# Ledger of designs, part 34: VHH binders against Proteasome assembly chaperone 1 (psmG1)

Target 1, 272 residues: Proteasome assembly chaperone 1 (psmG1), of Dictyostelium discoideum (Social amoeba) (q54wb6)
Amino acid sequence: MFGFEIQPVRSRNWEIEEEEDQEVVSVEIPKPSISFVNDNYKLEFNNNNDTPFNIIVSTNGSPSIFVKGCFESNQFDEIADISYSDIKPLKTTNTNTVLNNKCTVYRHKIEKSMIFITVQYDLPSERCFGFTELVLNTFKNVSQVLVLDKILNTHYLSQNYTHPIPPFTRAIFNSLFKNDYSLTPLESSNIIENLSASFLTICQVKYIPACSILNLYESHLNIESVQSFTPIVKSIYPQLFNNSSLKQEDITSQFKLMINALNKRNDKGMYM
Key: E = the ipSAE of ESMFold2; O = the ipSAE of OpenDDE; V2 = 0.75 times the mean of E and O plus 0.25 times the DockQ between their complexes.

## First folded at step 24 (VHH; framework vhh_7nfr_2)

Design y04 (from n01 with S50T G54D G55S K101Q; at its last read DockQ between E and O 0.54; V2 from the best seeds 0.67)
Fold by OpenDDE, last read:
Structure y04 (fold): chain B 272 residues (1-272), chain A 119 residues (1-119)
Amino acid sequence: as target 1 above (272 residues)
Amino acid sequence: QVQLQESGGGLVQPGGSLRLSCAASGFTFSSYWMSWVRQAPGEGREWVSTINSDSGSTYYADSVKGRFTIARDNVKNTLYLLMDSLKSDDTAVYYCARYTQSGWPLDYWGQGTQVTVSS
């Protein structure tokens, strides 16, 4: 390996090759902005030199459904949102739900060093570095980053050319992350993309342990895919699940609701 | 076609300085994060430094921190590595490399330039 000891996974480069052949007018990639719900949070994080943060980032679909379903009802304080000025909010006509730019930053109510970022849209690859940089610069002292992500079933390649039956997860992590959790590494034939790639990369150079957990996703999301994160996140952060207020039945119900909503949206050809 | 070409390597005494350059072509240079990687004889490749697209952020390996400076000129499509206080263990082939659009891996590499630090 080239001294940048991330698990041997490839990244998708096909999009880069197509653009490079075109005299592409150098268009500046828009930078994200973070907006805190109040100035106290802004001051706190700007002045924070002592508290290390664990950051959990969830991508669109099953990862964000998992995070929100488990914690949003009673475990989180919403502290900020991350947005792009050039991405205009698209809302559903009936429910007023934002479809294309919802990124919420949460802080755990009890475990104050735990930050959650739910990205509920597909962020273009070219914006992922900027996003990651913003996050890591905002939370200056970061002890570890966990990215909950997904891999499309049709794109998953096992080393033996056999596809496991869901639910299953794969992990990719940088050289600083210690796999004390018996995570199964992503097969080398697969590629990492977008936020997983950017967080692993920047965390590596910043000497921050980082890991991405990938589950499979399909056009119709199933609850097993969402639930596949539970044992992993419990193993890494058991303190998040020690609260008796977390009722499994409620979480399951929440998963189902969100899954159904997402599947309906997909059936209509709307944003996933 | 993406091209990276390193220059500026040479023989220098311990404590000396060198400036490496990497000329980039065939892509929108200003849109990509760049890195320097080195390989010493008999050793694996070692990450040296990374710079973001607009020079707002720079990162260094502990082994070179405080001695090396990564910089870029997006108008000239050139990446630089300023190396001060060179040590014998800095002897290596230095490569310029480009990150993919979203991060790892480094997808394009130059041919490298030899840096030799010896008394």
Scores: ipSAE 0.850, ipTM 0.947, lowest interface PAE 0.5, mean pLDDT 88
Fold by ESMFold2, last read:
Structure y04 (fold): chain B 272 residues (1-272), chain A 119 residues (1-119)
Amino acid sequence: as target 1 above (272 residues)
Amino acid sequence: QVQLQESGGGLVQPGGSLRLSCAASGFTFSSYWMSWVRQAPGEGREWVSTINSDSGSTYYADSVKGRFTIARDNVKNTLYLLMDSLKSDDTAVYYCARYTQSGWPLDYWGQGTQVTVSS
């Protein structure tokens, strides 16, 4: 070889340029708190480590609309509220319970191992670990977690689709979750974030089976996007559907009411 | 820029002990969950241990539980792995890694430190 190049001395440059970074004082991340509706629940969940629980977490939007409209409210006990001091609840009407800015914990009256957590506020990414820790520390014996969540359609990456066909869902699950339900895995190019990421992470390290069901959505929700959760949840937890006296028309009407209310708020918010 | 630098690896006999360190810089270390992950020759990466941001919770793979201890010093911005009762199966490159603020994936990794357990 001809023509050797003279290179800068690399070792001296890193010694000269290497300086100790000053510590940056971070702002403390707000922590959630849980408030049980009575002391009997508080005592039960502190003391009973032998009761296995299945937890369904629904995030804000279509997942919480599905839970609120699909199941009879008289089949559930409201047992707790998970709150942040800087997130203020909103007043709601009897028919518009999705726009309340609250996180409510429900227990099924008959299937007492079933816990629902409807997260009806948005959490920034830095709060998601703390929220998830609170949940999994409160319920001592968790046998499975199902997260009902969403992907904004502009964030969805598909090498296989020119035009995705709504409604559709994707799943991501840890190695402990048995996919006996023919769930379609999320394509590897997609990034999981927020509560789905936090629950999957903490469940993995705690050896808890966990799955996140991700619904494709856009700013104005269609009813089909909400309805897409039904066959999946029915396949995983058929017992939740055994005692329903609701007609399909009534469920559909409840979904439409909540979707309309959310779309009206989003339309007003678009002008802010 | 985020940097993670492992140290403390080496050759050790079966039954021995070793302490790994990971120096962190370029981010607010005390705000992030941290993990140790290892990779044996010719194998995939295996999760070893995780610690939350304030040391309030620690988690271990079954293969190391009772033998390894994860710890952190948020004043020195350093993550540790204390390894006792080492076995030949523990031979691997050990990586220090950081979770995103909401969890998986591990978004920053060190270059790793070799641990070899051999007679």
Scores: ipSAE 0.568, ipTM 0.838, lowest interface PAE 1.5, mean pLDDT 81
ESMFold2, look of step 24: ipSAE 0.500; ipTM 0.812
ESMFold2 (binder alone), look of step 24: mean pLDDT 85; pTM 0.853
OpenDDE, look of step 24: ipSAE 0.022; ipTM 0.278
ESMFold2, fold request of step 27: ipSAE 0.451, 0.495, 0.442; ipTM 0.785, 0.807, 0.780
ESMFold2 (binder alone), fold request of step 27: mean pLDDT 85, 85, 85; pTM 0.858, 0.859, 0.861
OpenDDE, fold request of step 27: ipSAE 0.844, 0.670, 0.782; ipTM 0.944, 0.872, 0.918
ESMFold2, last read: ipSAE 0.524, 0.532; ipTM 0.822, 0.827
ESMFold2 (binder alone), last read: mean pLDDT 85, 85, 85; pTM 0.858, 0.861, 0.859
OpenDDE, last read: ipSAE 0.845, 0.820; ipTM 0.944, 0.933

Design y05 (from y01 with T100I; at its last look DockQ between E and O 0.45; V2 from the best seeds 0.00; counts 0 for: pae O 2.9 > 2, framework grips)
Fold by OpenDDE, look of step 24:
Structure y05 (fold): chain B 272 residues (1-272), chain A 119 residues (1-119)
Amino acid sequence: as target 1 above (272 residues)
Amino acid sequence: QVQLQESGGGLVQPGGSLRLSCAASGFTFSRYWMSWVRQAPGEGREWVSTINSDSGSTYYADSVKGRFTIARDNVKNTLYLLMDSLKSDDTAVYYCARYIKSGWPLDYWGQGTQVTVSS
């Protein structure tokens, strides 16, 4: 029973001082910053306290592929980037790259109350709450948050000790979120982390309904995992799919393209 | 019955330190994530810190990061908040809260303990 003695922060400093040589460079965790593409957006969001926003946050991999594949080609206005000083975006000639180490903020062109945030890298857990705070402080009057996330199959635990056959989705939501969509709750033995955890937590405190949708992911990304988000997001936000310009075949093609690109990158030893 | 009881609040000068405790009973404490939340007068609730069940992960609001430390003793069924370098803006009622096991909502709250930072 490693009784973690609660060492006061000062005692940590003292221990650090006794260990002469390790300049514990208190590496200050870089704070996130949001940069708007133009001053008009900055002004709009700083002054628009009365407009309710729905925020969809997608994590790296299948969730971001879903969002970008569905909407980026013709339905998004890029309005901002969220960045860290120590995370450099990949220099790509193609604006539609799936893995660019960027966190991009989009606004839906028609449904202007819909904000999409795609995190195209793994955000360390220690930065997730700061990230969440930045987002919720930037977009005032948030009506609901949806986090599209993933769960690795090797870490998934079922109550009945029977592992579901992919594809499947699970949901976890705060007490303010109404599950009117027949979402299957995440089994209690599983733990959520990072962006899902941070958004659910802070939204709960701020009285914002929040839900995280988790799809199963494997080391090799498949199209079924990406597609698993479609029926769920359609049920929650049907207005996003009412545009006849969104052909399912085109979306599927985009998914395949992005999945292939991602898999190729992974094969080259690039970590998502 | 699930019970959470905060203690350790008080009056402290700027730059001072406090240690808050939350005594938990009526449930298996070690199985639950726990949080501290505070509410200043006239302000809304503000998240302060969260700790997972095994203390392997801790999370902090930017406003308290580097100054506050959340910890837990699962043997004593107690949640702690070590507050260093206190500021006037830290003045609030501090609540401990439990996450629901099957989800992520905070389902139980303590009565709170008053922390006042004043010169």
Scores: ipSAE 0.032, ipTM 0.491, lowest interface PAE 2.9, mean pLDDT 83
Fold by ESMFold2, look of step 24:
Structure y05 (fold): chain B 272 residues (1-272), chain A 119 residues (1-119)
Amino acid sequence: as target 1 above (272 residues)
Amino acid sequence: QVQLQESGGGLVQPGGSLRLSCAASGFTFSRYWMSWVRQAPGEGREWVSTINSDSGSTYYADSVKGRFTIARDNVKNTLYLLMDSLKSDDTAVYYCARYIKSGWPLDYWGQGTQVTVSS
């Protein structure tokens, strides 16, 4: 093949082979991009408007299942998509509305200060700051961020060597967020390096109140862990629940459908 | 008690370099994540960079990536920011800040050191 000075190159994302100490190339961490559905939205959020927005970010799994099942889709406008070139979107089916590998940004039609970002792909820790930067540099004039996130039971550290019975929730919030909602703080022995961490950091720097709600769950997701977000979100943003026409039975059915899809995928990954 | 003292700022020409230092005392420095944050006159604060407790992970704002390097010396209890290829947009007061934990809020800020990039 050609010598160490000459190498075949085929891809924009593939630059130089790893070789001896003559040439060290660092691999760049992939960056997200945002695509608005139309120019009206892009112009609206680029300008410094007078009305501040509240953002709810839901991560992959139970947080996004909660958002997708708890609220009617016709209450929202889809306004943007946040994508990575190396993450391919998947088409959803009637029985699988959550496993789509997409991050969609929604705006509530009535509570127009409310923005939802459903992150339905996994973000490794090295991507979380870049994602958060994109969001908070794109959507200016943000008054508060709520992150709905998760932590596996096996990663959770409690005090006194005892564990509460899952599922349960914990909160982490920056010094600007006032806990008027009786949220249970995450025990200080825990370390997080996820999207909650990057939002809490950058929001603190930007003087934005931020809170993360971490669902602690076992490897198989049960409906109670998804439902655990409801009283918390209702307490913080009751206005989101005053105009819903969904019956509880319909919400429960949607949760079960999406949970079953997620658990089927996890079962395949668990058996080797 | 807890103290963070920044130094190394100054006046520099565009394209120049500076090395900022942050001397930490009053806590076990090696157990804490640290951050650099800057604020230009009349602007809001801007996150610049974060480093974890053992230097295993470093994170940079897009505006400084490739030009700035965050580092720490856990023996000397000192945080660094090596700034290369400085631009006028880098003119700001630079603050050293401490986390409580790796995702928890920043809880202590230094006094800041002024960096001015001008012709």
Scores: ipSAE 0.485, ipTM 0.809, lowest interface PAE 2.4, mean pLDDT 80
ESMFold2 (binder alone), look of step 24: mean pLDDT 83; pTM 0.841

Design y06 (from w05 with P99Y I100T; at its last look DockQ between E and O 0.01; V2 from the best seeds 0.00; counts 0 for: pae O 15.3 > 2, placed apart)
Fold by OpenDDE, look of step 24:
Structure y06 (fold): chain B 272 residues (1-272), chain A 119 residues (1-119)
Amino acid sequence: as target 1 above (272 residues)
Amino acid sequence: QVQLQESGGGLVQPGGSLRLSCAASGFTFSSYWMSWVRQAPGEGREWVSSINSGGGRTYYADSVKGRFTIARDNVKNTLYLLMDSLKSDDTAVYYCAAYTWSGQYFDYWGQGTQVTVSS
């Protein structure tokens, strides 16, 4: 038990004063901002909308590939972007937006109460709570939050739990979330971080049911990891999959395309 | 019986410091994420800080970042909040909250401790 001796903040300030006046320019972490694609959306969501929203947040990698692959082609209206002044999107020449380093907000075309937020970059941990607050302040009257996330298998194994061979999914949810879906709970909550942690925590305080679905993955992204979200999301939101226009074969093809693109990027050392 | 008892609140001048403690009993403290939440007069509850069960991860609201430090001692079953550079806007009742993300346990709240920052 590494007894983190709570060194009084004062002692750190004293040590900083003895080291040269490096103006620790407290680099204020830029606050996230949401930019709507048009003024109509801005007005709609700024107005006290009594419509309850379900929010699905997907993190970078397999979760965002899942969301985009399933829904982006024909079921989403892009309504906004969430950005930071110091985080620049990747200039991609290709129409494939999976690697664009953007956080995009979508609204489902049919199920208008469903909001999807795809975070296609690794948001620093220190910014995750601010991000969460922005989302929950923007979309008032949130009925439930689902976070699609991932955990490296190496991190999970370090906890000495017996678990199946990856890929597999685990869930962690706050006390307000009712597990009516037979989700398998994560054995170790200590490994939760970043967006999952921030949403679960803030939603708990705000009395919003929240659940994070975690895909355990290894170094290489495979289609099974992406597909692992399908049965879970179908069980929670079956209405999202009732559209006859969605062909499973097409979705699978989209997954493959995006997975290949991501793997190719990673092979080039662009670890985002 | 589950108990969360906050202490350490009081009156302090702007720029001053306080240390809040939350003593937990009646449940497995080390299994719970812990949070500080505050409520200012006439305002809703505001999240302040959280710490995971093991203490390895800490999170802060932007309003308190760099000024407040959350910590826990799982041997003593105690949660701490070190508050430095206090401002008038920090005036609130501060609550200790315990929760699991398993659905197995209900959330627990303390009674709160008053922090007043005034010249």
Scores: ipSAE 0.000, ipTM 0.220, lowest interface PAE 15.3, mean pLDDT 81
Fold by ESMFold2, look of step 24:
Structure y06 (fold): chain B 272 residues (1-272), chain A 119 residues (1-119)
Amino acid sequence: as target 1 above (272 residues)
Amino acid sequence: QVQLQESGGGLVQPGGSLRLSCAASGFTFSSYWMSWVRQAPGEGREWVSSINSGGGRTYYADSVKGRFTIARDNVKNTLYLLMDSLKSDDTAVYYCAAYTWSGQYFDYWGQGTQVTVSS
């Protein structure tokens, strides 16, 4: 039988190319770590917990802007950060809270079963499994996961049906999640390789109902993409909207501030 | 009564150009996202392009990116599709469609205009 000769080959982690005839030099995928903000939280989540959690994960961009702008900050306890050694946090300002390069874990003060994870850095596909495993190992008693995510419009495959076009949402969910919310499923021709895919896959194995809401977007974020999450999250978790004193105009203004900050950074990078 | 009326289709040589128009009435045009959708003979409908309600953001299918340009005029309540570098694969009936940013479906459809790219 013919065997392959082993040769050292340097891997370029920043290239998206398939190299069929060469071994890739083994480079360990960076692993996330979690740091609790105080010992009380560390003790609580390291011990047995018979109360199931519902987790909302919001990825970078419109999903995290929705979470941070739609709810008053005083409704949440910040309980942990999830970090990578090669992703450096950025200093924030009152107009730049969205460009922080952090992943923060929040617990709702009143709906204490609700955990929010705002992932404000981008995760390459190879890191998504490790991130998901850390979350689901940290919160071992999880009753449901909702991922608020996005898919770039250039990656979306349509078969020309009578469906809304961007900004619009699609849902993908595992067999354990009941679609009692009239969500429009993502067309089966689409392949996702993002954090949503990792949560859906691992949740299926762990027997956790999981749903991802995918917003179609362009690199210049618009407010409609952010606002599109509101009716869906309200339908799934109406209890989250019962204690807000924020007026709709204030929510809209916060969305606009965060969107402008993100778009301004992207525009500067494009012109610089 | 809501009405979307496409026009500007016709027969064009490969590499040619066409400009489609869609006149809208019976609804608040400036509140709606607009799209072009096409249907080739014997095929299902294929999304082509979309434009947001204000006209500042445009979206294109990969098959037409760089060749087609969508635009709207909210004063004249008219949607446009400028089609350049046409190919035989672009032969289809072209429909305009309208939806809100929160809608799950296209709310309104036009009757379509035929585009034929043939040598």
Scores: ipSAE 0.000, ipTM 0.179, lowest interface PAE 15.1, mean pLDDT 77
ESMFold2 (binder alone), look of step 24: mean pLDDT 87; pTM 0.885

## First folded at step 26 (VHH; framework vhh_7nfr_2)

Design z01 (at its last look DockQ between E and O 0.01; V2 from the best seeds 0.00; counts 0 for: pae E 15.5 > 2, placed apart)
Fold by ESMFold2, look of step 26:
Structure z01 (fold): chain B 272 residues (1-272), chain A 121 residues (1-121)
Amino acid sequence: as target 1 above (272 residues)
Amino acid sequence: QVQLQESGGGLVQPGGSLRLSCAASGFTFSRYWMSWVRQAPGEGREWVSTINSDSGSTYYADSVKGRFTIARDNVKNTLYLLMDSLKSDDTAVYYCARYTKSGWPSEYDYWGQGTQVTVSS
């Protein structure tokens, strides 16, 4: 019954890079803020709460598409958003909200211990600890954190590294998380310095069981990357899939709509 | 040409055991996630279990967790489902399925013909 798992987690020490030939300009790392939809939520979560929460954090791309497509919008209450003053929300121009550049906090209407945080903006590594601290200070009684995330960017593949063909996943979890789900650990030769790393590190210090599920990052998102999360989340939190009226075909259709919207934006060179 | 062929189904009494096999050909089996999906008479298809390409991660529906074991042999290109403690609710046609890389309407792009499992008193 007792288990131990070695945590291949690497944290980053925050350092300021000097870029000028005269005086160094010190830069403050932006801090996130949380805005609740109404004061009732703010009161509930600012007080100590004996109700334990399970938090699912999904990063931008396939993880957040999975969360938004697997569950009908009527199953969630939007309770808050987490914002940065320098990250501007985008207006949604399609039937979904995958391109909104926002971080929205949801609470499941029936499984009220379940909190979902869909992070639909990209966080540079230096902001990840501040984001994680805000989340874990807001939700004070957390029983478990699951991070749905990505790994294996194009730069890593340029080193001729070979992996199984997608879909595939890897897991990193702290010593408090029991791997009763036969998750494949991430090979120790890989280094992560992202939101997953921040949650795993801070959760370890706070004695919170935490697991990150990492899927292949691809420049053109395919449905297999999104679908790879389904059996994992269903095995860890089967209660989220009880009493759902969604059929598999409806879920697949939602995934494809959101994937198409994201791939079209990326194909148009959004950063030009 | 992708082929998936199930075998090992049959009639068993409640509490009995069966081992299903799925022989795969026409693709690089070791590179694909594989699933078992079942269909009871008059019902839709129900996901049972999934195994990733390197046998490192296995996933189960709640209705079978603790009773069924998915496995694969990438040398023999064969997927297995070890079923223990069978109940009448497990009566179904069991399909071997490969995860899709593209297209509508499903997450699986190739299916076997199915093998019948019947659990009767």
Scores: ipSAE 0.000, ipTM 0.180, lowest interface PAE 15.5, mean pLDDT 76
Fold by OpenDDE, look of step 26:
Structure z01 (fold): chain B 272 residues (1-272), chain A 121 residues (1-121)
Amino acid sequence: as target 1 above (272 residues)
Amino acid sequence: QVQLQESGGGLVQPGGSLRLSCAASGFTFSRYWMSWVRQAPGEGREWVSTINSDSGSTYYADSVKGRFTIARDNVKNTLYLLMDSLKSDDTAVYYCARYTKSGWPSEYDYWGQGTQVTVSS
């Protein structure tokens, strides 16, 4: 019986190298900036103190794909971009900047008070408050903010130990938002983060009603996640759908384009 | 460890002024939004004022607007509340609170012990 004497691994006294107080050079996060497509828009929003705005902000993935799908119907004007000096746009070889690290601002062509903002990349948490302030300061009279967002289903399950029940959307809102739309509240103690958290927080302080709609998504992007926003946005803002043939086909088309673009990007990264 | 310590409270007459301070330690103060919250006897906590990280934006409750001023010194890691034209209704324990950078519905993750403000003739 050859007893493998497990020699006690002498605990190497990890000499706590005094981590030299790396002067946490407080790397000042650059403030975001908004660039209007023309001077007319700049003048309009700088002087438009009396027009109330409804703002819909979409995060990366299914929310932004949904909003872009709506744009294919030619219902929106591109009016501005939000950028950071230290965040360079992704150089796409193809003219179609579908996956560019851009935040684009749109305005509905008919409902001029409706503003849409698509964030096409994951904005770091430390930048979310600055982003939110820029948006709310640009549009000075904001009546309501809707954030289209997503939460990983596995994270939802891990906290509640239950499978999500349809619909696969949940809502979280500040105290000023009136849920007159029969939205299903988020049941769990899930912590909402990043843009949703930022907008809810700052809107609360500014006395602006705000709501975040969260799609419970799987690890893979699917069309159902994108489509899940349609009935909700339609309920809150029916005027956006009355005159516009939001065609389900347009959403599907955008979804396919995005998936194809993602696949191409992943392929190029393997050869870099 | 994150620490917030309020000071400057006391007894004042109606119409008087006070300056509250909150000393912050254990975190990068300049990166966080900060707030003052007060609690009167028998009442719930009431939001008073908020300031963003770079002091570019300040927010006030309607009840204190025009009378109170929130400020911060990021070099000294200190939050201030200047209170003018104090009223009896301003009597409360005043707390310094740190805003979370992320997360909802939790707005604040750390609180001070509070400082008593009493406005009485």
Scores: ipSAE 0.058, ipTM 0.490, lowest interface PAE 3.1, mean pLDDT 82
ESMFold2 (binder alone), look of step 26: mean pLDDT 85; pTM 0.869

